# Ledger of designs, part 43: VHH binders against A-type ATP synthase subunit C (atpC)

Target 1, 342 residues: A-type ATP synthase subunit C (atpC), of Archaeoglobus fulgidus (o29103)
Amino acid sequence: MITMIYKGNRAAWAYIVARTKVMKSRLLKPEDFRKLLNMEFDEIVRYIGETEYKKEIDELGYKFTGPRLLDHALYANLARTYRKLIEVSFGASKFLIMKYLEKWDVWNIINIIRGKMANVQPEVVDDILVPAGERDMDFWKTLLVKDIEEIVKSFEGTPYYEPLSKIGSEDMSKIEDGLYKVYYRELLKLNPSDFAMKLFLDFIKMEIDIRNVKTLLRLKAEDATPDEIMECTIPGGYELTEEELRKLAAMPIDEMIKALEGYWFWNDVQIEGKEVAAVEIEFDKVWIKTISKRASNYPLSILPVLQYIVLKKVEVDNLRVLGWGKYYGLPSEEIERQMVIL
Below, E stands for the ipSAE of ESMFold2; O stands for the ipSAE of OpenDDE; V2 stands for 0.75 times the mean of E and O plus 0.25 times the DockQ between their complexes.

## First folded at step 15 (VHH; framework vhh_7aqx_2)

Design C1 (from B5 with T52N S54K G56D; at its last look DockQ between E and O 0.90; V2 from the best seeds 0.84)
Fold by ESMFold2, look of step 15:
Structure C1 (fold): chain B 342 residues (1-342), chain A 124 residues (1-124)
Amino acid sequence: as target 1 above (342 residues)
Amino acid sequence: QVQLQESGGGLVQAGGSLRLSCTTSGRTLKTYAFSWFRQAPGEEREFVGAINSKGDRTYYADSVKGRFTISRDNAKNTFYLQMNSLKTEDTAVYYCAAKYVYRWLTSPVEYDYWGQGTQVTVSS
């Protein structure tokens, strides 16, 4: 009985990793994005309609056109892919996948509120919702018709209430930071009780470092005070502890940039002469490379699964930048500047 | 708190010109791209053009290239849309919006800040 339970746990990791490797093999490659950059918007949609996104393009193509079709199809596919990953997983892998994907609740909250503030039709917000977290799509659709006060009330009794209760009294960027702080804080409450959990928590802490270095660079470029910077950072990083962040926040930007060279994420990053957005993309590339190396070192663990989850999001984000850029009529050089291509 | 406010809209004859302004209050948005969007009745919001955070790169939708010019006056925290050779098809509510420059090519829903909009009506 004990042997069967233990054997099932080994089979669970082998099974989910094998499923994930197949899914990963279907991701678009750098050469695919180079082809897409030379296409017109309508050609891009047709190309995507012959890929892993065919189901969504076909189902939505009779109802939507233009960038709304592409956005809805990409995010619907992302949600379906993530829900399938949960569905085929079990035991520890299912628990960790579900916990990680709860970040999509934060995505949905933020964009519903943004849509209300911008007086955007609820149907347009619906295009970009990703029901892959704790709450289902029916819940999110209920929020689309509520005013902001009622949305905030819907989260009473949850950890997300505290940042949401500050809407109207604080800048929206601080509310968004607060929501992500809640998400990561709740994740970090998990105990590193075994090696599998330690691998997961280290991954989360390293993700926090990447997010925090981006915040640090952005806010330094905005001449924020050290106290303002610390209010916007997420506690619990791997090497960028609260102590390290406070030291960096107090430095002049030139000194700070030099000090950043001593951290794990400084892996041949080239920032000289680059605008802040381009530097953030370089850190995205470093994160992807780091995830790949760690997953190869621990191939029967949660890491290959987390790698796929991240890579699928990167693909969707790249396709969205491409689609919106071509639709807006921007030059390919600007579009490519905003893509993460390895 | 950051707020964007458009001004300069109104009624104009086809072939005429208008200059729209978008003034930022609160903190300076040094790392933000600014975009103009417009929305005609029954239509989705349409991208008109954008200017990067430094102000040295501008972009325009094909429908307005050569007729519209976007500029930025950081000393006044103001962004402008100069609209020349106006057509009846340009009739819309015009919005300014700001998005952090990191991957700013996105749905209008995801823009960080929006103005209230200003009506532009072009009559024949």
Scores: ipSAE 0.784, ipTM 0.901, lowest interface PAE 1.0, mean pLDDT 89
Fold by OpenDDE, look of step 15:
Structure C1 (fold): chain B 342 residues (1-342), chain A 124 residues (1-124)
Amino acid sequence: as target 1 above (342 residues)
Amino acid sequence: QVQLQESGGGLVQAGGSLRLSCTTSGRTLKTYAFSWFRQAPGEEREFVGAINSKGDRTYYADSVKGRFTISRDNAKNTFYLQMNSLKTEDTAVYYCAAKYVYRWLTSPVEYDYWGQGTQVTVSS
């Protein structure tokens, strides 16, 4: 194993990594999820209420019940956790963490718009907002009471205005893709001025690859044309360049799958006979493992922190799937199929 | 643009049957799970049931289990809710919704597409 250390402020990186390590140690283990899968919804809520989510469960338990309580508590904890990371970080680490977490602004925008389109009460949308990006909760609350037109106007002068301005004339899925494209585009404008930035950008590019391969598989399964696929992919990947994506998009699905074996993210992924969702879960696992390995290779860098951010999100996602599945009365097998457990 | 459209709602007597349809237009949603929701006056929208993208797995809320059946015809871009042994408590606006299959167990807010709803009224 090649271990490289950022030749910057070693002490600074050691500090943030140490703090992150402690936070990471508090994440649920695979065995915890196995236990949870055998519990009823109310038991799950009680269980979670005795973990790192206790504060949110206790605070929100007076106002919320059922899956809304769980969702709200989980997202509240997620936001609190990410804000804590920002709080304990400094210099380059803080900058990079904040830049990465701007994706939550996109998350919030999308869900607010979805809520409006589905005629969902603003309070329900509020439950799933994560104020961990650039904008604070006050900003998001202001949008909850606005109509779509007013929301779009609120982003005039920002890079997000362009995709949002297409609401009503384009499918929401395309708008969502556009918003994420903006997010990644802005990140990729960062200058790889030092080793830390290089690691960060490579991380981002690799994440883009994971997103793009999922997009490829999904859209191929939907019989999308190569042009349609290219409209939905994100430029700036680690190995999936626009040229590579175009090539893959033009291939028959069987050839495409074979060709995908040559990329960093394949790592023995089995596609044949699996549902698209199951394949995506496999890529998520590969992604998590890859991040872990790279973080271990660069222990005094931004990577352990990013690893934690990803793992925390995965945990929350798993718990949400679990909560909603149990609440709806779905079998544990189906619930587990949608979880990423390593 | 993708649109979902419900049909088949109406008035029915308790113990009767009704079949709802949800048709997708604009794009095929082969990789989407479909769910039925219902909302009674003054109540929250509640989960009725769901069917996976392939149509080989279905799930139901306890309140409708054994009485309701969901099916899917991908060739027709339509999925169905067969409602048997209807009760007055089943009176609601029924909505169809679609969610991409990756983590489709989520908040209704995160569903990708919604129908406008169809009224089902069960009289005593």
Scores: ipSAE 0.850, ipTM 0.932, lowest interface PAE 0.6, mean pLDDT 93
ESMFold2 (binder alone), look of step 15: mean pLDDT 80; pTM 0.821

Design C2 (from B5 with T52N S53P; at its last look DockQ between E and O 0.92; V2 from the best seeds 0.86)
Fold by ESMFold2, look of step 15:
Structure C2 (fold): chain B 342 residues (1-342), chain A 124 residues (1-124)
Amino acid sequence: as target 1 above (342 residues)
Amino acid sequence: QVQLQESGGGLVQAGGSLRLSCTTSGRTLKTYAFSWFRQAPGEEREFVGAINPSGGRTYYADSVKGRFTISRDNAKNTFYLQMNSLKTEDTAVYYCAAKYVYRWLTSPVEYDYWGQGTQVTVSS
């Protein structure tokens, strides 16, 4: 019966967009974050326990306390939300949603390795795993108890093996960038055979541009060589092609910043006098605004769905920064500097 | 490859002082926030304090505020923890850690670099 409704591309998109619009209506608003900034840690946990996160807070509250309760609840809710989106999608929309969410496998790999290197208990790493990609939670739980050599072996025969095989011989930040390179490379192999696929691929390429400009600014501020910078950038950007990135990486930073003014993501970005972290948050804001505009221009497409996926992640990120900042005892001013509030 | 190395730990009497150092080898971490964590036996790691990349902003857990001072010397790639008026409850292994400054308020799991730790023991 449901199959009959989705004969034709328009019907398939109308259904998932309608479902996504309902889910998006439940996101926290900027005013909610302003209230939360005025609360102490325990008040924040109680507040979010009366929101969309109630289920997770209630179920985990008997077992966890403090920031572990918060992390586990936020990421469990994120995973449940993303799995729901996959569950209610069909056909082309389901395929693209699943491919995009495979990014969470990279998140899980990175944090399992970080936990091993920091000698953190596996149960603490479990708090931040998001089983929303290709691999299920059982797979991730088996990795939690393996050493790094065994973890790397678990990816033999996959594209992820190559960057993982460099652990111990390369800086960990380059290995993490290599994992994302694999993820994006596989996405960019998709054929732009119709307009829906073109919208998806253009979104991916623009996301790559945002990631690459952040990498460029970070590594220039660290005095990295042009070759080191190029090793950490992701091929396949929308406007930041490999040739453009090589030219920018070779420039002195003042010339490079001037040259960046010519790209799509520079609109409304204010960089003078700002720390690199604040500049990255401005790029996050530009990306969110751009996603919103494009989703409005193509409301019967994958774009509203991708918008929601991004906005939900931003909400979880903001709540994590808020919770950890209050728990560590930092002033609200510093916490707010690290949040993306539009 | 980047490595962090703590030094300066030891045994000290309550009310005394110690200064811990954390030296970075490899590339300079100019865009990183540095944090001190500590871990008492049988406990989870506890945040002690942090300093932003420029050194202009420092932050402290309530339990150490007024007694501990954090500083950094980017020219020497060294990050410091001056501990005064030490108490027996300050006894722990002290770790330095670095996180890229973009949204550095995270779980310890997500820190980019960790030292091996240095033991601080405060006797009564």
Scores: ipSAE 0.808, ipTM 0.916, lowest interface PAE 0.9, mean pLDDT 89
Fold by OpenDDE, look of step 15:
Structure C2 (fold): chain B 342 residues (1-342), chain A 124 residues (1-124)
Amino acid sequence: as target 1 above (342 residues)
Amino acid sequence: QVQLQESGGGLVQAGGSLRLSCTTSGRTLKTYAFSWFRQAPGEEREFVGAINPSGGRTYYADSVKGRFTISRDNAKNTFYLQMNSLKTEDTAVYYCAAKYVYRWLTSPVEYDYWGQGTQVTVSS
């Protein structure tokens, strides 16, 4: 085990890490999810209402019911939690946390646009917004009542305008990819000026690899051309360089899978006989384990905080899948297939 | 661009049958789960059923179990909703939707593609 302490303000890092550790201790355990999988929807809501989500469930319960209540409560809690992290952080930690959480702006943009395209009521879209990025909830609410053209215009002068300006001429999936490319590109512009920044950027690059390998496998399964695959991948990965991606994209699927075994994220992942979704779940698990290991190697750094952010998201995602699955009446087996439980 | 198009809707008497089709154009969605939703006037859009990418697994809302069947023909880029023993309560606009299979159990807002809907009216 390699233990390295950031040469910066040790006390500052100790503080934020300690706070994050307490928050982490409140996350649901695997055994909790096992219990939840055996519950009915109403029981699940009651159960969650007695956990860290109690506040949101109680506050929203007068107005919302069913899966909308659960979704809204979960995302509200997520946003509150992330904002709390920002509030208790300072200096370098605060900066990095905020930068990372800007991805939620992309999330919100995408869902607002999707809502408009699907002719969904603005209130329903509001349920799944997460105001944890740069923009506040007031900003997002203003977009909910705008048409797509007005929304796009609202981002003029920002890096997100370019992808958004293609709405109507390109598939929404391409727009989404473009938005995330912008997000990561902006992050990768940061200079590795110190050890903390280096750890942060490596984290980001590794996350990009995870995204790219998922994209690669998905698109290969869809018989996409190498050029199409390259259009959907994000540059700036940790080990998956543009050259590597291009090489992999050009390979037959079996050869590609074999080649992927040489990268950091493989970690004995079994792909044969599995559905694409199951493979992605495996990579999620690898990612979680990798983050955990790295955080343990650098306990007084940004990594424990980022680990928590990721784990909290995973928890919320699991609970959402659970909620919607139970509400729709799906069997526990299918629900569990879509969950990341470690 | 990817588009979903429903067809097969219409007027049918209670106890009758109807088969809806949803055809995908623009791109193959081999890794997408497909779902049927329906929306009656004044009601929220509700889940009817879903089929996974391979077509090997199907799921139904309790209200339609035993009466409705979903199938998929990937060669034709079409999936179907066979509706038997129709009831007046089944009257709604039926929508097909597609979601990438990773965590496809989610809010309808997060679905990737939607059809325009087809009207199904069941008379007494």
Scores: ipSAE 0.880, ipTM 0.945, lowest interface PAE 0.5, mean pLDDT 94
ESMFold2 (binder alone), look of step 15: mean pLDDT 80; pTM 0.820

Design C3 (from X4 with S52T S53R R57K; at its last look DockQ between E and O 0.82; V2 from the best seeds 0.00; counts 0 for: pae E 3.9 > 2)
Fold by ESMFold2, look of step 15:
Structure C3 (fold): chain B 342 residues (1-342), chain A 124 residues (1-124)
Amino acid sequence: as target 1 above (342 residues)
Amino acid sequence: QVQLQESGGGLVQAGGSLRLSCTTSGRTLSTYAFSWFRQAPGEEREFVGAITRSGGKTYYADSVKGRFTISRDNAKNTFYLQMNSLKTEDTAVYYCAAKYVYRWLTSPVEYDYWGQGTQVTVSS
């Protein structure tokens, strides 16, 4: 058996990597998505009901129909899969997996608040909750029936209170950005004490770069000021440092695009004539390719596990776009334009 | 602060017509898709139709195809829902919503901005 030796606890990494390789082998392939694009909504549900999502489709199918069945099943499966990953991990791997997955608390907070503000039924919000972070499902269920003021109070004494306390005085998009800023800030406090931690932190910083280049391009297309752009970006990127972002935000868009060509995420990105949304998908593809390359270079590390976590989410996102798009009656080419397939 | 505001709701007889407007205030949402939803009491919020930024294409739920038309006036930053041949089943609060174009075809809960709603009542 050929193994790559890396710093850190080899036994802990070998076990979790082996488990994730099996789970990764069960992910849908690009050809599966191309087949699904030619199906009607009911055929799509039937197809995924014969995949790793069978348990959830079977259990929820008697109670839910339409895209709500799909949303609930996909996110329930995502949560079960992520909790399984935590369950079978130990030591440093468990710690890092748990820290990374804490972003699902942010996901749940955001969607609960959005549902309250839009007066959406709590049962619809429940469809997309993912109890894979620090708090369990019982906690999230209690928030579904609380007022926004009570929800904010539930986070007193946590770093998340600060952005939540601004509800009513700031735009909600800024509140949501603030929640992710807290999540990434706390992650970046981790000490790169060994190679395993360095691989994890570099991954986080590169993920921040991808988020920030998307934010930069979107807000430039909206004619946002440099100060507005900087308010929406996450500090601590790999190459897009705060200094680099400030310089880019101050440039005219044509000059900025030329300057972006020198960053790690720009290679193989074809921007000519594309809309901002299409360019964002290209960055997601570059990110996935980069994760895959780094994971293959460090196969006994956290990177294969993080790769799987990302790929599973991408699969769920693609299936959701398929389901909602087919349900809304959109043409397949429009649905495909919103998917990340590579 | 970005806000969406619906207007044009009211009481109309079955078979009649009504035009709803959705006006955006604050930052221009040029990269956003806009959707109309409706909700009757005790029911789930239902997709009515959408207009994308890209190509200006429109999409409609089967229940309203051929009767409702969505349009936009870029100069006025306003989006419209023209409702013709109204039925009593169309009675609901109508909401406009905006979502960043990247993956706007998702659950209603994930829309970035919502209006407060405007009541449409169709009488027999």
Scores: ipSAE 0.389, ipTM 0.734, lowest interface PAE 3.9, mean pLDDT 86
Fold by OpenDDE, look of step 15:
Structure C3 (fold): chain B 342 residues (1-342), chain A 124 residues (1-124)
Amino acid sequence: as target 1 above (342 residues)
Amino acid sequence: QVQLQESGGGLVQAGGSLRLSCTTSGRTLSTYAFSWFRQAPGEEREFVGAITRSGGKTYYADSVKGRFTISRDNAKNTFYLQMNSLKTEDTAVYYCAAKYVYRWLTSPVEYDYWGQGTQVTVSS
């Protein structure tokens, strides 16, 4: 194990890491999810209501029921948790946390647009908004009552305007990809001026690789052309350069899979006989493990904090899948297949 | 652009049967789960059932289990909802929707594509 400490302010990093560690200790354990998988929906809500989500469940329980209660509570907790991280952070840590969490602005934009397109009630969209990015909840609420044109206009002068301006002329999936491309592009503009920033950027680049390999496999399974694949991938990965991606995209699927074995994210991933979704879950697990390892190598850095952010998201995602699955009456086996449990 | 289009809705008597179709146009969604939703006036949109294109697995809400069947025809880019033993409570606008198969158990808001819906009315 390589123990490298950021030379800037050791005490500052120790503080935020210690705080994050406490928060991490409150995450659900694998055994908790196993128990939850054997519960009915109402039991799950009760169970979650006795955990770190108690506050949100109690506060929202008078107004919401069913999966909406759970979703709203989970995302409210997520937002609260991330905001807390920001509040207890300072200096470089705060800056990096905030920059990373800007992805939630993209999340909120996408879901607002999806809601509009699907003719879903604004209040239902509100349930899944996560005001953890640059914009606050008041801003997002203002968009909920606007039409698509007004929403797009609201982003004039921002980097997100360009992708949004294509609404109506392009598939929403491409617009979503475009929005995330903007997000990552902006992050990659950051100067690796110190060790913390370097670690952060490497983290981002690795995340991009995970996204890109998922995209690559998915689109290849859909018989997409190499050009189509390249349009959907994000530049600036850790090992998947544009050149590498193009090369992989042009390969037959069997050769591509073989070639992927040489990258950091493969880590003995089994693809044979698995559905694409299952493979993606495997990459999620690899990603989580990789983050854990790197965080352990750099314990007084931004990495333990980012690790927690990722783990918290995974927890919320798992609980959502669980909630919706149980509510819909799906078998536990199917629900579990969509969860990331380590 | 990807489009979903429902058809087959109409008026039917209680105990009767109806078959809905959802046709996909544009890009092939081979890695998507397809779901049927329904929405009665003043009610929330509710899950009816789903089929995963890649896995061929079907899932149903408890309220329709044993009565409704979802199937697919890949050659026609169409999936179906066969509704038998219809009840007045089944009256709703029925929607087909598609969600990328990764974590497709989610809020309807997160579904990637929606049809315009088809009206199903079950009379007593």
Scores: ipSAE 0.878, ipTM 0.941, lowest interface PAE 0.5, mean pLDDT 93
ESMFold2 (binder alone), look of step 15: mean pLDDT 80; pTM 0.825

Design C4 (from B5 with T52N S54G; at its last look DockQ between E and O 0.95; V2 from the best seeds 0.86)
Fold by OpenDDE, look of step 15:
Structure C4 (fold): chain B 342 residues (1-342), chain A 124 residues (1-124)
Amino acid sequence: as target 1 above (342 residues)
Amino acid sequence: QVQLQESGGGLVQAGGSLRLSCTTSGRTLKTYAFSWFRQAPGEEREFVGAINSGGGRTYYADSVKGRFTISRDNAKNTFYLQMNSLKTEDTAVYYCAAKYVYRWLTSPVEYDYWGQGTQVTVSS
């Protein structure tokens, strides 16, 4: 393994990485999820209530029950955890962490709008908000009581206004894609001024590739045209350039799959005979493994921190799938098919 | 734009049967799981059942298991809820919803598409 030390303060990176390592050690293990898969919903809540989520479960348990309790607690913990990372970080690390976590602003915008469109009560939407981005919870709460027009207006002057302004004229999926495109575009405007920034940007570009390959496969499965596919992909990937994406999008699915084998994210992924969801799970696993390897290669960098951020999200997502699945009475097999366990 | 539209609701006596339909328009949702939800007055929207994108797997809430059946006709862009042995407790507005198959077990808020709902009333 190649160990790279940034030109900056080695001690600074050592500190944040050490703190992150401790946090990482508190993540659930694969064996924990195996146990959880064999539990009933109430047992799962009790189990989680004895873990790092205890605080949120205890605090919210008086008011919430069922899957709402779990979701709210999980997302509250997620937000708290990410904010903690920000609080214990400084300098370049803090900047990069905050920039990355701005994706949660997009998350919150999308869910608020979805809630409005689905005529869901604002309090239910509140359960799944994650105030870990640029905006605080007070801001998001103000949007919960606004209509869609007012929400859109609230983003005037921001890069997110353009995609939001299309609400009513375009499918929500396109708007969501547009919002994420804005997010990534803004990140890619950052100047790779030093090695830390380069690592960060490469991380972002690789994430974009993962998103794009999922998009390609999904839309090919839906018989989308190459133009439609290109409208849904994010420019600025690590290896999937716009040109390459266009080329892939134009290929028959079998040829496309074959061509995808040459990229960093393939790592012997099996696609044939699998459902699209299963394939995406495989790419998630590849992504996690890749991040882990790169973090190991650059142990005194932003990468271990980003790795943790990703792993924490994966944990929360797994627990949510588990919770909702168990609550709905689905078999463990179906629940597990939607989880990313390594 | 993608739209979901429910139909088939109405008044039925306890013990009777009703078949609901949900038709998709605008775009085919081949990679989406479809779910039925219902909401009684003053109650939260609750999960009834779901069918995966391929139509090969169906799931039901315990309250409707053995009585309700979900099916899918991709050629017609329609999926169905066959409701048998209906009870007064089944009275609700029934909604169809679609969620992209990746982690489709989630909060109703995160579902991608919703119908307007159809009223089902079961009388004693």
Scores: ipSAE 0.876, ipTM 0.943, lowest interface PAE 0.5, mean pLDDT 93
Fold by ESMFold2, look of step 15:
Formats: sequence, C-alpha cells, structure tokens
Structure C4 (fold): chain B 342 residues (1-342), chain A 124 residues (1-124)
Amino acid sequence: as target 1 above (342 residues)
Amino acid sequence: QVQLQESGGGLVQAGGSLRLSCTTSGRTLKTYAFSWFRQAPGEEREFVGAINSGGGRTYYADSVKGRFTISRDNAKNTFYLQMNSLKTEDTAVYYCAAKYVYRWLTSPVEYDYWGQGTQVTVSS
C-alpha cells in the first residue's frame, strides 16, 4: 500500500518508445544468426566485435580471451543497454522500467550463490553479472568476496531474506524459485489504477503463465508430486491461476497436455514427440510473438519498451549459446536447437 | 536436497583406462543434461563432455574425442565417464555437473548441481 503508482503520460511514452525503436533497429536479425552458426568460435568473437557489442569487445579484449571474453562483453553490453534505457526515461516509464529490471538482482543473487557452492572463482562469476536492477555493480562485487552466510545477511530487512535464509535446509532450486516468487509478488502489489498500468500488469501476469507452464511441464516430466509442483510455481498468472495450476498438477501428464490446449499460450504449440527443452523453446517463441502483437496494438505504452527489453535478452542468450556451444565443440545442429530464432 | 557424488578416480599409468561414476541422490534429475568438467591446478574448469536427458546424444571436447565415452543410467541415477588411452595431460580433478536441459550450453557458473570432484592422476 505504500507503493507509489504513476498514471500514464502520453509524452513520457512517446519519447521512450521512440528511443527504444532506434535501439531495437540495432538488434541482430535471423540471417545474422544463420551466418554465425557456420563460424568457428574465434570468427564469432571477431564478428560480434563489429556489431553493437564492439565497445565491450574492444575494452575487454586486453583482459579476457575465449568464452570469458564473450560472456563478459555480452552481459556488460546488456547491462549498459538496460541502464541507458533507465537513464533516458522519465516519470511513469522510468518507474515501470526500473521495477521490471529488478529481476536482474535475482539473477545476480542466484549466480553468486551458485559460484560459491561450486567453488568457482569470484572473477568468473563476475563475467555474467548484470547490474541493471536496484543494486549497482559495486554492491555485487562486494558480495563476490563474501561467504554465503554474509551474503544472506546482506539481504536482512528485504523481502529476499526469507528464501535466502533457507539455504542449506532446502534444495537450491526451491530457493531460486522463492526469489522469483518474491520479485513477482512485490511487482503484483501494483494496482491497475488506469489502462496503462493494466497493460503492464497483464504483461507481468502473462510472463508468469509462461514461466509456470514451463515449470509444470518440467516437473511432470520429473514425476514430481502435485504438492512439489505447487511449491515451485509463481502465484498471480493471467490464466494459470493457483486453482488452475493445482488442477493441472493433479492430472496425469497426457490429460494435462490436452487441458493446456485451452490457454492463451497454446497457439500452434506442438508438444507430442518433443523433448522438454524443445517445448520450452516453443513457449519462448509464443511469448515473443504475443509481446510483439500486443506492443503493436498499444504503441504508446510500456509494451514496446518491454518488448525491446525481452528481445535484447533473447539476443544475448542466443549469442551465449552459440559461443559456448562452439567453444565446447558441439555440432551446429545442437547449438541451433537451443536458440530462439523467429 | 540434490547431491552429486563422483567416484572411481585414482592413479593410473599413461595408456591405461579409468571409469568415473557420478551418482545422484535426492530427487530424480531425468530432465537434466549431465556434463563432465575437469580442472588442472591453476586452470579454469574445462568442458570434457556431456549427455542429454534422453541419453541419445553425447558430446565431447576435441581433446578427448575417440578416447572418452559418456553414458547414463537413469534407473540407477548414475552418469558415467569411461576414459581410455589416458595421457598425462588428462590429469585433473574431474567434476560431474547437471544443468536443466533447456538451453544448457552455458558457462559452468550456471550449472544447477555440482559434485565435489574426484582426482585423476595419469603417470608416465
């Protein structure tokens, strides 16, 4: 109830949408990814060094080589891009962009903890940090040198403390789900006071649906119990309400798949005969297409900005899969299976 | 509480063979890709190879292709690395790791579960 709510402002939306349109024009195209798939790792790094990522590749090339150079450059560019978006925004647009990007704090928390548990050197974890949320890079670098108990204490007095306090007593995947639950719960406390806020909140609820259908399918494939499934899902979906999820979680998988056909995200999705990873890629494609359609229908809103934020992340993800796949020596066919190209 | 535990490491002569096992405890990881990594002193962890969740696709780093074989037995929750024609440069701590099969081509930092590692030493 103390959360500040901004009403939409046409001038604020027009400006930020125009800015994001320019940024969006610099995204790599599907044909660029097809060229990259035919390159060796070192060729890929050189190619990326002639794109929007030139600044980061040039600046980091003296310190890093191999996949660490690529990871660091891609995530540094992502962070710089997201911070630029915040810097050029004002009023309601800035508030909503900042709130959405706070999920990157969750990303950073999770990967710092993963690094500690795997005894990975702090500087390797630093390669994939994205300081685009509430906390800045100095904060994250301070956490890199702390042990897990000290990291957990750093979040005392925040909503994130509760899931973090369970490290050591619960499986790490449940703690990670708990962190995302906190992020979405806090975000859903915003009320749809006007149509602009409703567009934002509907986008968030639909994102929750996509995340939850993936969780449902994954855990069913792992023979999880309905109670275990419900522990890992995020409340507040658009059509996958808690009641709907509980019903689906209790079904045998073949009945559940049939029931899923009735939801907004079931648009030409083919699950039969596909590995769970391929099914998740299909939902990513559906989400991207849905975002694009809604942004086109509401061009003076937060939706075009959220579309860009998602598309930039998808590009970075694709480039990372490509780079690591080539570096590990995997065939292009397997690498392409893990990319989202529309 | 998911745990991975490697076993089967030890000292072996160059040209010899060794088989590593990685056993999963806690919940079943049927939808996970499993990878072997290795780390020599002063080096970063190096990818050795991986097997997908279904067990039909295996992948190997160039340095071990033709010498190493990866397999998994989901019924036993066990993931294997058969190492043949061992060389002194194969000396390292070997780690098993699991990553949910969706977009598993990532930095080692992002793997969901890691074993404690088992030492493999190849003498000449």
Scores: ipSAE 0.793, ipTM 0.909, lowest interface PAE 0.9, mean pLDDT 89
ESMFold2 (binder alone), look of step 15: mean pLDDT 80; pTM 0.826

